# Designs tried in a protein design chat: VHH binders against Actin-related protein 2/3 complex subunit 2A (ARPC2A). Part 21

Target 1, 318 residues: Actin-related protein 2/3 complex subunit 2A (ARPC2A), of Arabidopsis thaliana (Mouse-ear cress) (q8lgi3)
Amino acid sequence: MILLQSHSRFLLQTLLTRAQNLDKAVELDYQWIEFDDVRYHVQVTMKNPNLLLLSVSLPNPPPEAMSFDGLPLGAIEAIKTTYGTGFQILDPPRDGFSLTLKLNFSKVRPDEELLTKLASIREVVMGAPLKIIFKHLASRTVAPELDRLVAIMHRPNETFFLVPQADKVTVAFPMRFKDSVDTILATSFLKEFVEARRAAALNTAPSCSWSPTAPQELEGAPKETLSANAGFVTFVIFPRHVEGKKLDRTVWNLSTFHAYVSYHVKFSEGFMHTRMRRRVESMIQALDQAKPLEKTRSMNNKSFKRLGLNEVNHTNSK
Short names: E, the ipSAE of ESMFold2; O, the ipSAE of OpenDDE; V2, 0.75 times the mean of E and O plus 0.25 times the DockQ between their complexes.

## First folded at step 9 (VHH; framework vhh_7nfr_2)

Design H2 (from F2 with S30D A61D K65E; at its last look DockQ between E and O 0.63; V2 from the best seeds 0.00; counts 0 for: pae E 4.3 > 2)
Fold by ESMFold2, look of step 9:
Structure H2 (fold): chain B 318 residues (1-318), chain A 121 residues (1-121)
Amino acid sequence: as target 1 above (318 residues)
Amino acid sequence: QVQLQESGGGLVQPGGSLRLSCAASGFTFDRYWMSWVRQAPGEGREWVSSISGSGGSTYYDDSVEGRFTIARDNVKNTLYLLMDSLKSDDTAVYYCTTKIREGDYIYMDVWGQGTQVTVSS
């Protein structure tokens, strides 16, 4: 099982520490960049010690993605529905940032749950277009003025696509890896991932397929966004997959899919290295001791299939 | 000021037909998908059919496909549900509904008051 955490750990610690020490006069001015090139700025001044300014700089949306006022579609609504009306969105945001929230701890004493949600602001904002599309799917409608093909970029080099319809949304991932070994391992893993989902008869999970070439649904996408060396993974999302609390889970699973594959590729690489070490040690032992050589085992497709199936089944069952 | 108002319900014999209407006002009707949803006594709401803003795409629940027809008149701002071969399982309150964009891609649910359809005996 792989547990991928959605919130910024440093942001959460900063918020918790401040909330626990409101009686202390303090001046904070923290700026940092996290994985995926998201920049945060937390500021507290001694002039207004109960006020905390949280600013976020998001990557520029790709040309094929839709945005409003420099933010992903629906970001402002997602902030308001997630955090309530007790938080203020500054207009304009702090210079150089996409978004600034003003938190007034004297008006609102947020508990740890709310602070954890606030530390997940990147996912709230960047997941907003998926939520719009999936909320409409749950109602068997399509949001007006969306293109037939909607491009989403949650992380650099991880653009993926949605084709919304009233009865389903097709989600397609061009899978790209920078290293040739990773590409080979990813391709093998993805094929096993699809097989494991079919073999396990996961009737409540979204259907999944893999193809070495771009599916027809991606016609019209810019060529650079379709660069893939490990094929294309396609999910089909039906209304039942986005009802109730499943909405957030589906958004999360799709948003983290590439990271999930990358983790399992690195795990498989480590397993392969362990087997290579043992084979080399067996040969060295035979040579040093003049023993008859034992039958050696080589790595092949069967080994990767067994390894991939176990990892996929454990992850999907949760 | 956004309003949806259903009409056309009533009591009908099994195998009969009805035409439901939904008058829409206060928004650009031809921009938005429209849906029919029904609710039988003691049951949750069940999606029946949806139609695109232009009318070019239609979708139906399996239980009504082939018997019901969704249509819209974008000149009169009216949504229709043409119900044929009605059976007792179709007895419900029928609602028209949509999601209206309100600013920064904020979508608000709009529902009509509903119209009762009863298929007797």
Scores: ipSAE 0.344, ipTM 0.770, lowest interface PAE 4.3, mean pLDDT 79
Fold by OpenDDE, look of step 9:
Structure H2 (fold): chain B 318 residues (1-318), chain A 121 residues (1-121)
Amino acid sequence: as target 1 above (318 residues)
Amino acid sequence: QVQLQESGGGLVQPGGSLRLSCAASGFTFDRYWMSWVRQAPGEGREWVSSISGSGGSTYYDDSVEGRFTIARDNVKNTLYLLMDSLKSDDTAVYYCTTKIREGDYIYMDVWGQGTQVTVSS
């Protein structure tokens, strides 16, 4: 499984650079968007060089998703638990953002570990609902406030569902692609993925299945959310999959599953295009080689010098 | 204050029966799942059984399925574990446990002091 990086590399680099230059009165104001439509804003002012503001714009959860204060369920607590007392959550967040964190470098040592955690803010926030559910699963319970069906949206049109039970959690991914070619590639990939897992799945990985139609567990979900042109992938998570350190890994794997599939689809598409290009080039070369060498018939215009008849007459006299 | 207090443990012969009780206080008992967990000497904690807030759903570890029965009385705020056909391997400290919501999706683990169950001839 391509280990998708658990943190924003650009954010981490930005934070590291700032931490190394704390003595320099440099103002920072960086905004960027990452591949999953998450917008980051890092600010450091000249007036307060030890204060760093990190703002994050997350996709708005759909109405079917459980949210608190515009953030995923449990996000605030996840932040507090992960970062401790060195961070302040601003309320309200900066305009246009879902979350703004204030870091005071005078109160916390900005070591690489802390900064890496900070660079993982998206995962912390977006993984919070899963962590809650899986923590309960680990204790063979269900959170009382959870519905039968829990919707989680990490990206627009990438809503997936959880059915939490005491003995298992069913995780269902409707797989949607915009492009028809991508849809075909994705479908093929997912079928292979499931088969490969079945073959490998001796004993330790969650079981997965693929279906062209919504699984029964999603009964009651809004119809709009059950459209999936590349089918449905379903995982069944058991308590053994979320014990101890396995919990975070399982959360990560599920949280990044869509991205993982998308990456492979894009890679496959790119490969196909490259191969096609090479084929076309080879064909062109072959055609060029097949062009009959126009034999430059050098028409050697052998100018047949007509030897004029005249020279015969003279020699008869003596 | 949130509290769980186990009782009913003791010495029993193989094939015997025990009834454990857990008295709950300081929280809305009927809203929360309750569980029994046991710890044998030198071993880690192992899950035994869980029951939903309403009592409508029950779950058991394979090792106790068919022998143990989890139940609750929400009027008395009491969790029970009926243990039949006890085996030597059932010897452990039995704990009552739950997760209580303390804040905005903050959960606190609550444990009792445990009750000793010893199965010996």
Scores: ipSAE 0.343, ipTM 0.742, lowest interface PAE 1.4, mean pLDDT 86
ESMFold2 (binder alone), look of step 9: mean pLDDT 87; pTM 0.883

Design H3 (from F3 with A61D K99M; at its last look DockQ between E and O 0.01; V2 from the best seeds 0.00; counts 0 for: pae E 16.5 > 2, placed apart)
Fold by ESMFold2, look of step 9:
Structure H3 (fold): chain B 318 residues (1-318), chain A 121 residues (1-121)
Amino acid sequence: as target 1 above (318 residues)
Amino acid sequence: QVQLQESGGGLVQPGGSLRLSCAASGFTFSRYWMSWVRQAPGEGREWVSSISGSGGSTYYDDSVKGRFTIARDNVKNTLYLLMDSLKSDDTAVYYCTTMIREGDFIYMDVWGQGTQVTVSS
């Protein structure tokens, strides 16, 4: 499911298919938009089948965000540290795009892990300011080019905020859902999520809280970015949470928080809708079973794949 | 390692009672919502009940409301389903399930092996 995975599913499949067929000359020219916010362009020519151009157009950052030439602060360094050698960042990028990577498969021997990371380029780029902020926090400093309030926009309506200080970073998520059932489920989940972290005495985990109103730390943010109907979740990140190997884990957990909540809400809704469908089908089946001479009574119904054991017969790969 | 193990199923007469248990290990049990799902022979999966991580919120399918009680013990890491006034319609394999996020994992669907409940005269 695209909402619960970091990488673009179509981009990953395109990269895997290309990497598995390098000996076959193929002309590729795929351009698409995901969620009306990120545009991708993949090009391969038959003349140079080992070369792949990947271009990405990112949403314009909000005014509070630091950006350079249309990329978030630290994006270029994040790409270099994540993908290593064998990738070239074109300057300038292809016309109409924020970023273009030139991949030479004859120089790079990509495995599935590297291709999955490459398919996550949106998250690598959009998470770069978090990584900078948290690297400075690990050193008990604040990056000198940052404003007091840093907005991160990973998807429309999923903007969240960081308030960096030398000894801590406050991270605030305005949570917004489109309908009242989602809102009720999300609100209940969020309250229990906060309570579970407190009750389990997770001393090494970041503290978090939930409030129906915006925290004071968000004063000065544009009112439209503070739209929330499922309240505000606030985490406090200390240097111990971002030292060493914990840095990438903390960045990942914060970057995927809204998706995690959304998946839980849809998981619960899926079970509710399946229940209603099965009740109707049970009534129809009861009517059929009243027939006088019936040799065949069973018929398997089709349920949501993510809700049932019928998915046990499917692959476990993400 | 992450696992769920159901127990407590069996054969019972209509109107009888059973208590199902689900032992959880390998993850922080109190952090996550837990659910019971059942599957009758030849049928798809049917949601039965869910409980929040703290146990403060409970939800039930209409067919079991007032007869079943979901509960959890966060000290013993155990989920329960107390089943009263059992009917033939309740005959099924009962599974406990959750969705977890631990460490570097994105998300994991976690299911138990199931326990059979049979209600017959």
Scores: ipSAE 0.000, ipTM 0.207, lowest interface PAE 16.5, mean pLDDT 74
Fold by OpenDDE, look of step 9:
Structure H3 (fold): chain B 318 residues (1-318), chain A 121 residues (1-121)
Amino acid sequence: as target 1 above (318 residues)
Amino acid sequence: QVQLQESGGGLVQPGGSLRLSCAASGFTFSRYWMSWVRQAPGEGREWVSSISGSGGSTYYDDSVKGRFTIARDNVKNTLYLLMDSLKSDDTAVYYCTTMIREGDFIYMDVWGQGTQVTVSS
């Protein structure tokens, strides 16, 4: 599985640069969008050079997803657990953001590990529901407040479902693509993906399956959520997959699954386009080569001057 | 205050039996799954057994299946672990644990202090 980076590179670089220049009275005000769904805002003021504000705008969860105050289930706890006492959650967050964290560099040494964790804020927040469910699974328990079917949204139109049980968690991904070509590529990719995993099944990896129709486990889900033009991918997670350090890995893998598939589809599309272009170019070249050299028939109109026969003049004379 | 308190540990010979108890307080005991976890010296924590809130579902690690029995008394707010045919490898600190919901989907891990079980000839 292509190791998608667990952190924002740009955010990390920004944070590292700031940490290296704490003594410099430089204002920071950076805002950017990543993956077309998360907006970051980093602020440092001259008045408080040791205070860094990180604001994050997350996609609005759909009604079917479990959320609290615009954040995923368990997000606040995940933040507190991950970052500890060196961070403050602002309530309310900055205008237009879902979350604002305040970091005080005077209280916390900004080492690379801490900053890397901070740069992973999206994953911490978005992975929080999965982490809760898998913590229960690791102990073969189920949270009493959870519904039979739990919906999680990491990105718009990328809602996926969990069916938490004590002995297993079923994870189902409706796969949707806007473009018909992408849909075809995605479908092919997913089938191959599942086959490859099955062949490798000697491995301790969760089993996966693909179906063109919604799996039975999604019975009762809203109809709108069950439309998937590229089918459904289902993982079955067992306690052995979420033991110890495996838990975070499994959370990461599932959280980034859509992105992983999208990446491969895009890559395939790009490759196809390039190949098509090359073919067209080759065809054009072939056509150009096949153009008969118009033999410039220089019709040398050799005007055959008909030497007139006649002037056999009879100079008869003496 | 939410609290779990283990008891019943001790020294036992191989093949012997022990009964652990965990007294719960400060939360609705019958609502939550309960678990036993053990930690041997120098090793990590390992899951041993879990039981549903009603007691209708039980799960065991393969290493203890057929030997250990998890049970609960929801009237007494007490979790039990009956341990039969004890082996030296069962030597560990045994913890009672659960996850309790606090507020809006905040989960808190609750652990007891643990009780020492030593299986030795």
Scores: ipSAE 0.683, ipTM 0.908, lowest interface PAE 0.7, mean pLDDT 87
ESMFold2 (binder alone), look of step 9: mean pLDDT 86; pTM 0.868

Design H4 (from F2 with A61D K99I; at its last look DockQ between E and O 0.01; V2 from the best seeds 0.00; counts 0 for: pae E 11.1 > 2, placed apart)
Fold by ESMFold2, look of step 9:
Structure H4 (fold): chain B 318 residues (1-318), chain A 121 residues (1-121)
Amino acid sequence: as target 1 above (318 residues)
Amino acid sequence: QVQLQESGGGLVQPGGSLRLSCAASGFTFSRYWMSWVRQAPGEGREWVSSISGSGGSTYYDDSVKGRFTIARDNVKNTLYLLMDSLKSDDTAVYYCTTIIREGDYIYMDVWGQGTQVTVSS
């Protein structure tokens, strides 16, 4: 079974390989981009083989995102609580990166559990503001220094918003996709997603809704952040959803929501291509019955004197 | 535990037929769209066909339309792919897959182990 994972698979393999071969001298200098927009850099030198430098460049936040020195609110504490001892956060980070961790494998045994958590560093850092807000909700309080509207960014085009209150937090996702095919697929999926949750009436899951227009709770957000072509999905989170061990689960589920929808859209691309062709063929037939229209395909209709299709049912040939 | 298990693959001559099956367990099968995806050696994954949870809507890649039929039995929790007029280009490992929302996850990408289909003379 393949389970969708949020950690960097290349980083995990690199860390596992290094941890299993600490007795061997090696030189590593790997840079790569993963998740479209996150840069990673791993360095190990022959001079200090037990030291590993891990650098991460987070996406440039939109102006409304909560940050401190280029890191999301609460990121440093989240790193400390997640990873414990045996690392050092470099100040400043390596040039061109948002965060650099120096790992000393001679001071801590690198087991697979720790290395897997380290491969999830992006998610730990980007989830930190949600954990702060939901810890307060679990205590039925509101953090005094937070704005009414808190922007959370995991990618530039995947910003979502929290509206914290003492008794609930409203979470709103403006859903935006790059082209009309993705938008059609996403809109269809989201409507079915919301309807399936309504039909199931699950006691433990947060309620959700979909709307083509921004919910009232997003009044005051910058207009450019409200540009959604697949509508807005809203969840309402109550204290029962974030009490005890549910906190991490709720943070995870909300942090991965846009990725889940995007994955479904890309996975479904093939059959929607077929559906779009059928829709175009149906439209051409309807227009031919009413009045001919010029065919908008790249090739000329030299064999036809009228505009539109000459009863062609299939427009592709291989 | 969520599981998908394919069967029915094998060696067949060009123009032959096969019926693939995928047994599903550990989730509410009728709730989810199911898909067949194939992967030839050294190539990426290629979508073949999908079917809605109820079975009322079916979709096919153009390369298999008219030759393959997707079906499901929501009582037996089984997905099928009826393959006819097989070509050498259809040689691949065939997977049944879905994307589900169960338990503590917003999403889970579920794949079977695959079944080999080989079309050769």
Scores: ipSAE 0.000, ipTM 0.312, lowest interface PAE 11.1, mean pLDDT 74
Fold by OpenDDE, look of step 9:
Structure H4 (fold): chain B 318 residues (1-318), chain A 121 residues (1-121)
Amino acid sequence: as target 1 above (318 residues)
Amino acid sequence: QVQLQESGGGLVQPGGSLRLSCAASGFTFSRYWMSWVRQAPGEGREWVSSISGSGGSTYYDDSVKGRFTIARDNVKNTLYLLMDSLKSDDTAVYYCTTIIREGDYIYMDVWGQGTQVTVSS
């Protein structure tokens, strides 16, 4: 599974730059949107050059998703566990944001590892529910409040489902694409993906399946959530997949699965477009070459001056 | 205070039987799944068995299937592990464990101190 970089590159670069210039009294006020779903705001003031504020706006969870204070279940704990004592969660967050973290560079050395973790804040927060469920799975238990179908939304219209059990967790991804071409590409990709995984199944990786219809495990889910034009991908996670360090990896893989698929679909689409363009260009060239050289028949109208016959003047004088 | 306390361990001969108990306090016992985990000397922790809050569902590691029985008494707030046909490989410290929810969806691992089970001729 091509490990998509789990962190915001732009955020990381911003943080690295700031860390390198801690002595410089430069104000930072950067706001941007990534992937049309997450808004970041990084602030550093001249008054407090060692304090960095990172605000994050997350998509609103759907009603079916479990949330607390506008954040995914377990998000606060995930943050605390991941970043430790060097970070403060502001309550309330900055206006218009779901989360605001305060980093004090005087208390924490901003090494690359820490900054990379910080740049992964979206994944930490959005992966929190999965982490909770898989912790229970690792212990062969089920959380009382999570003993039914659990919906998780990482992006708008990208809700996926978990069915937690003591001996396994079923993870089902409804795959939806807006464009018909993307849908076709995605469907093909997913089928190949599943087949490739099956062939590689000599590996300790979770089993994966594809279906055009919702799996039975999603029985009882709202009908609106069961529409998937590119079908359903289902993973079965066993305790062996979430043991020790494997837990975080599994969380990451599942959390980034949609993004992974979308990336490949986009790449394929781009490739097709480029190929089509080249074909068209080639055809045009061929047509241009096939244009008969209109032989400029320079009709040299050689005006054949008809030498008039007549002047046989009979100078028969004598 | 949330607490788990194991008891019932001891020395037993191969083929013998033991009954472990775990007394729970400080949380709603019947709400939570409970598990037994064991750790042999020099080895990692190994899951042994789990039981649902109601006791309606039980799970066992393959190594103990047919020999061990997990049970619970929700009135007494007590978890049990009946161990029959004990083998030398069952020698370990046995822990009672659960994950409880505290406050705003904060989950906490709870462990007992463990009880020693030694199977030796």
Scores: ipSAE 0.793, ipTM 0.942, lowest interface PAE 0.6, mean pLDDT 87
ESMFold2 (binder alone), look of step 9: mean pLDDT 89; pTM 0.896

Design H5 (from G5 with A61D F106Y; at its last fold request DockQ between E and O 0.72; V2 from the best seeds 0.00; counts 0 for: pae E 3.1 > 2)
Fold by OpenDDE, fold request of step 12:
Structure H5 (fold): chain B 318 residues (1-318), chain A 122 residues (1-122)
Amino acid sequence: as target 1 above (318 residues)
Amino acid sequence: QVQLQESGGGLVQPGGSLRLSCAASGFTFSRYWMSWVRQAPGEGREWVSSISGSGGSTYYDDSVKGRFTIARDNVKNTLYLLMDSLKSDDTAVYYCTTKIREGDYYIYMDVWGQGTQVTVSS
């Protein structure tokens, strides 16, 4: 699975630049929006040049999604475990943001690894519920706070579903695309994806299936959440898939699955367009070549000299 | 203080039976799944069995299925493992374990007992 770069490039660049210029009394106040309506705010003041404030705004979770204080379940723990003691979580977060982290560069060496992790804050936070569920799965247990059906937001106003059990976790993605062409491409891609995974017999990867209708495991879900024009993809995660270092990988793969599909759909669309354009151009060229050379029939006006009948008469008189 | 304390281990002949107990304290016992994990000499820890908070759902490793029975008494805050038809391969330290939520945040802590030794030998 092409690990889509799991971090904000712009955030990473901003952090790296700051780390390189710590001695420079430069104020930073950057706010930007990335894909899926995630907003970032990075602030460094002249008064405290070693303090960096990173604020993140996540989309509001839909009603079906489990959330705590506007964050995914387990987000705080995930942050603490990922970034360690060098980070302070501000409570409350800055106005208009879901999360604000305070980093003190005087206490923490800003190496590239740490900054890369920080640039992955979205993934860390968004993957937190999965991490909880899979940690329990690894121990063949279920978290008591979880319902039979758990909805997790992965996109604005979009959730995927988990059915956590002690022996397995079923993960179901309703796949929705706005564009009709994208829907077709996505559907085709997903079918191929599932088939390719089956063929690779990689006993080590979670099994997946595709269905045009909601799987039975999603019984009881709100009807509005079960509309999927590109069908449903279902993964079955077993304890063996979340053992040790595999856990984080599995979390990442599932958390980025929709993005992965979207990326490939977009790529395919682009490719098709390019190919079609080339074909059309080729056809036009062929047609232009097939244009009959207008034979400039130079009408050689063969002036048919009307042989005047008159000349025949004279010679017979002698 | 959150605590798990195992008991009931010992020496038993092949084909024999043992009953392990785990006394829980310091948390709402009935709320949480409980598990038995064992560690044989020179081996890693392996999951043996799990039971839901209510006791309505039980799970077993294939190696112990049909021989071991996990149970719980939520009134006594005690987890049990009934071990029948014991084999030499069942020789291990048996641990009781659970994951409990700490505080208002979805922070989970792993809780382990000290373990109880089970030795199956002729």
Scores: ipSAE 0.871, ipTM 0.968, lowest interface PAE 0.5, mean pLDDT 88
Fold by ESMFold2, look of step 9:
Structure H5 (fold): chain B 318 residues (1-318), chain A 122 residues (1-122)
Amino acid sequence: as target 1 above (318 residues)
Amino acid sequence: QVQLQESGGGLVQPGGSLRLSCAASGFTFSRYWMSWVRQAPGEGREWVSSISGSGGSTYYDDSVKGRFTIARDNVKNTLYLLMDSLKSDDTAVYYCTTKIREGDYYIYMDVWGQGTQVTVSS
């Protein structure tokens, strides 16, 4: 299985470059959007060259989700726990943003490890409610505010649901894709993913299932949040899955599940397009051989090389 | 101050019964799930039972199901564990515990009592 990289690559590079060039007074004012759901703003002024402001705009939670001060539940604790001292959370955040961190490089110059964690701020903030729920599960309890169906919106149309109980947490992903090709590929991948995990698992990994229809545990959720065209994937998380060091791994795996599926869908799509392009090119070269004879030698060598590559490809639809 | 204090432990013969109590103060008792956890000599802590804030939902470890009953009295702010059909492997220090919210940031802290000794011997 492909290990997904969780941090923002552009944010990490920006932070590394700034930390490595603190002897230069610069003006930085970078804004960008990743995955259509999180907007970043990095600011450095020549007035305060050792200060960097990192602002993050998060998607609005759905009405059925609980938030605190415009952030997912537990986000402030998660930020403080993950990043420690040397960072200030501004209250209020900069206008138009959910969160602003002030980094002072003159007091504590962070190393690459810390900067990589800062570049993962989306995952830290978005994973915070999961950490609350799973810490309670590890103790066989339920947080009072979360003793109900809980919606987590990772980004628009990627809302997933948790049903916390004292002995288990059911996690359900309505899988939605815009493109009909993506939907077909995702559905096929999800069915195989679930079967491979079921065949390999013996109480060490969370159980996983796929269904074309919403599981009964989601009864009562608004119908628009249960929209899915690639079915529903359900995980059941028991206390053993979130005890000790497993908690962070479980949070990460669930937080990145949509991205993991999307990665495999795009990989499969790219492979399919490459095969179709090569087939068309081979057909064109064969037609050229039948019509003109003067230019055949160079094209034939290229054609045979390309056909050899296609023969080693084992991902045929047939 | 948030406080949990267990009582009711003691020496009992196999097949006997005990009732443990846990007095709670310093927080809104009826809001939070409560648990019993035990620790036998030379072993780690083992979850025994949990009960919801209202008392409407109860959960038990398989080793005690059918023999132990968890209950709470939200007027007296007291958690109970009624232990029947006690066996020698029930010998342990029994703790009551909970997770309570501190402040507005959804920070939860673990609260433990000091424990009460239960000894089951012939």
Scores: ipSAE 0.592, ipTM 0.879, lowest interface PAE 2.0, mean pLDDT 80
ESMFold2 (binder alone), look of step 9: mean pLDDT 87; pTM 0.883
OpenDDE, look of step 9: ipSAE 0.581; ipTM 0.864
ESMFold2, look of step 11: ipSAE 0.000; ipTM 0.143
ESMFold2 (binder alone), look of step 11: mean pLDDT 87; pTM 0.882
OpenDDE, look of step 11: ipSAE 0.757; ipTM 0.929
ESMFold2, fold request of step 12: ipSAE 0.000, 0.435, 0.441; ipTM 0.117, 0.814, 0.823
ESMFold2 (binder alone), fold request of step 12: mean pLDDT 87, 87, 88; pTM 0.885, 0.883, 0.886
OpenDDE, fold request of step 12: ipSAE 0.871, 0.853; ipTM 0.968, 0.965

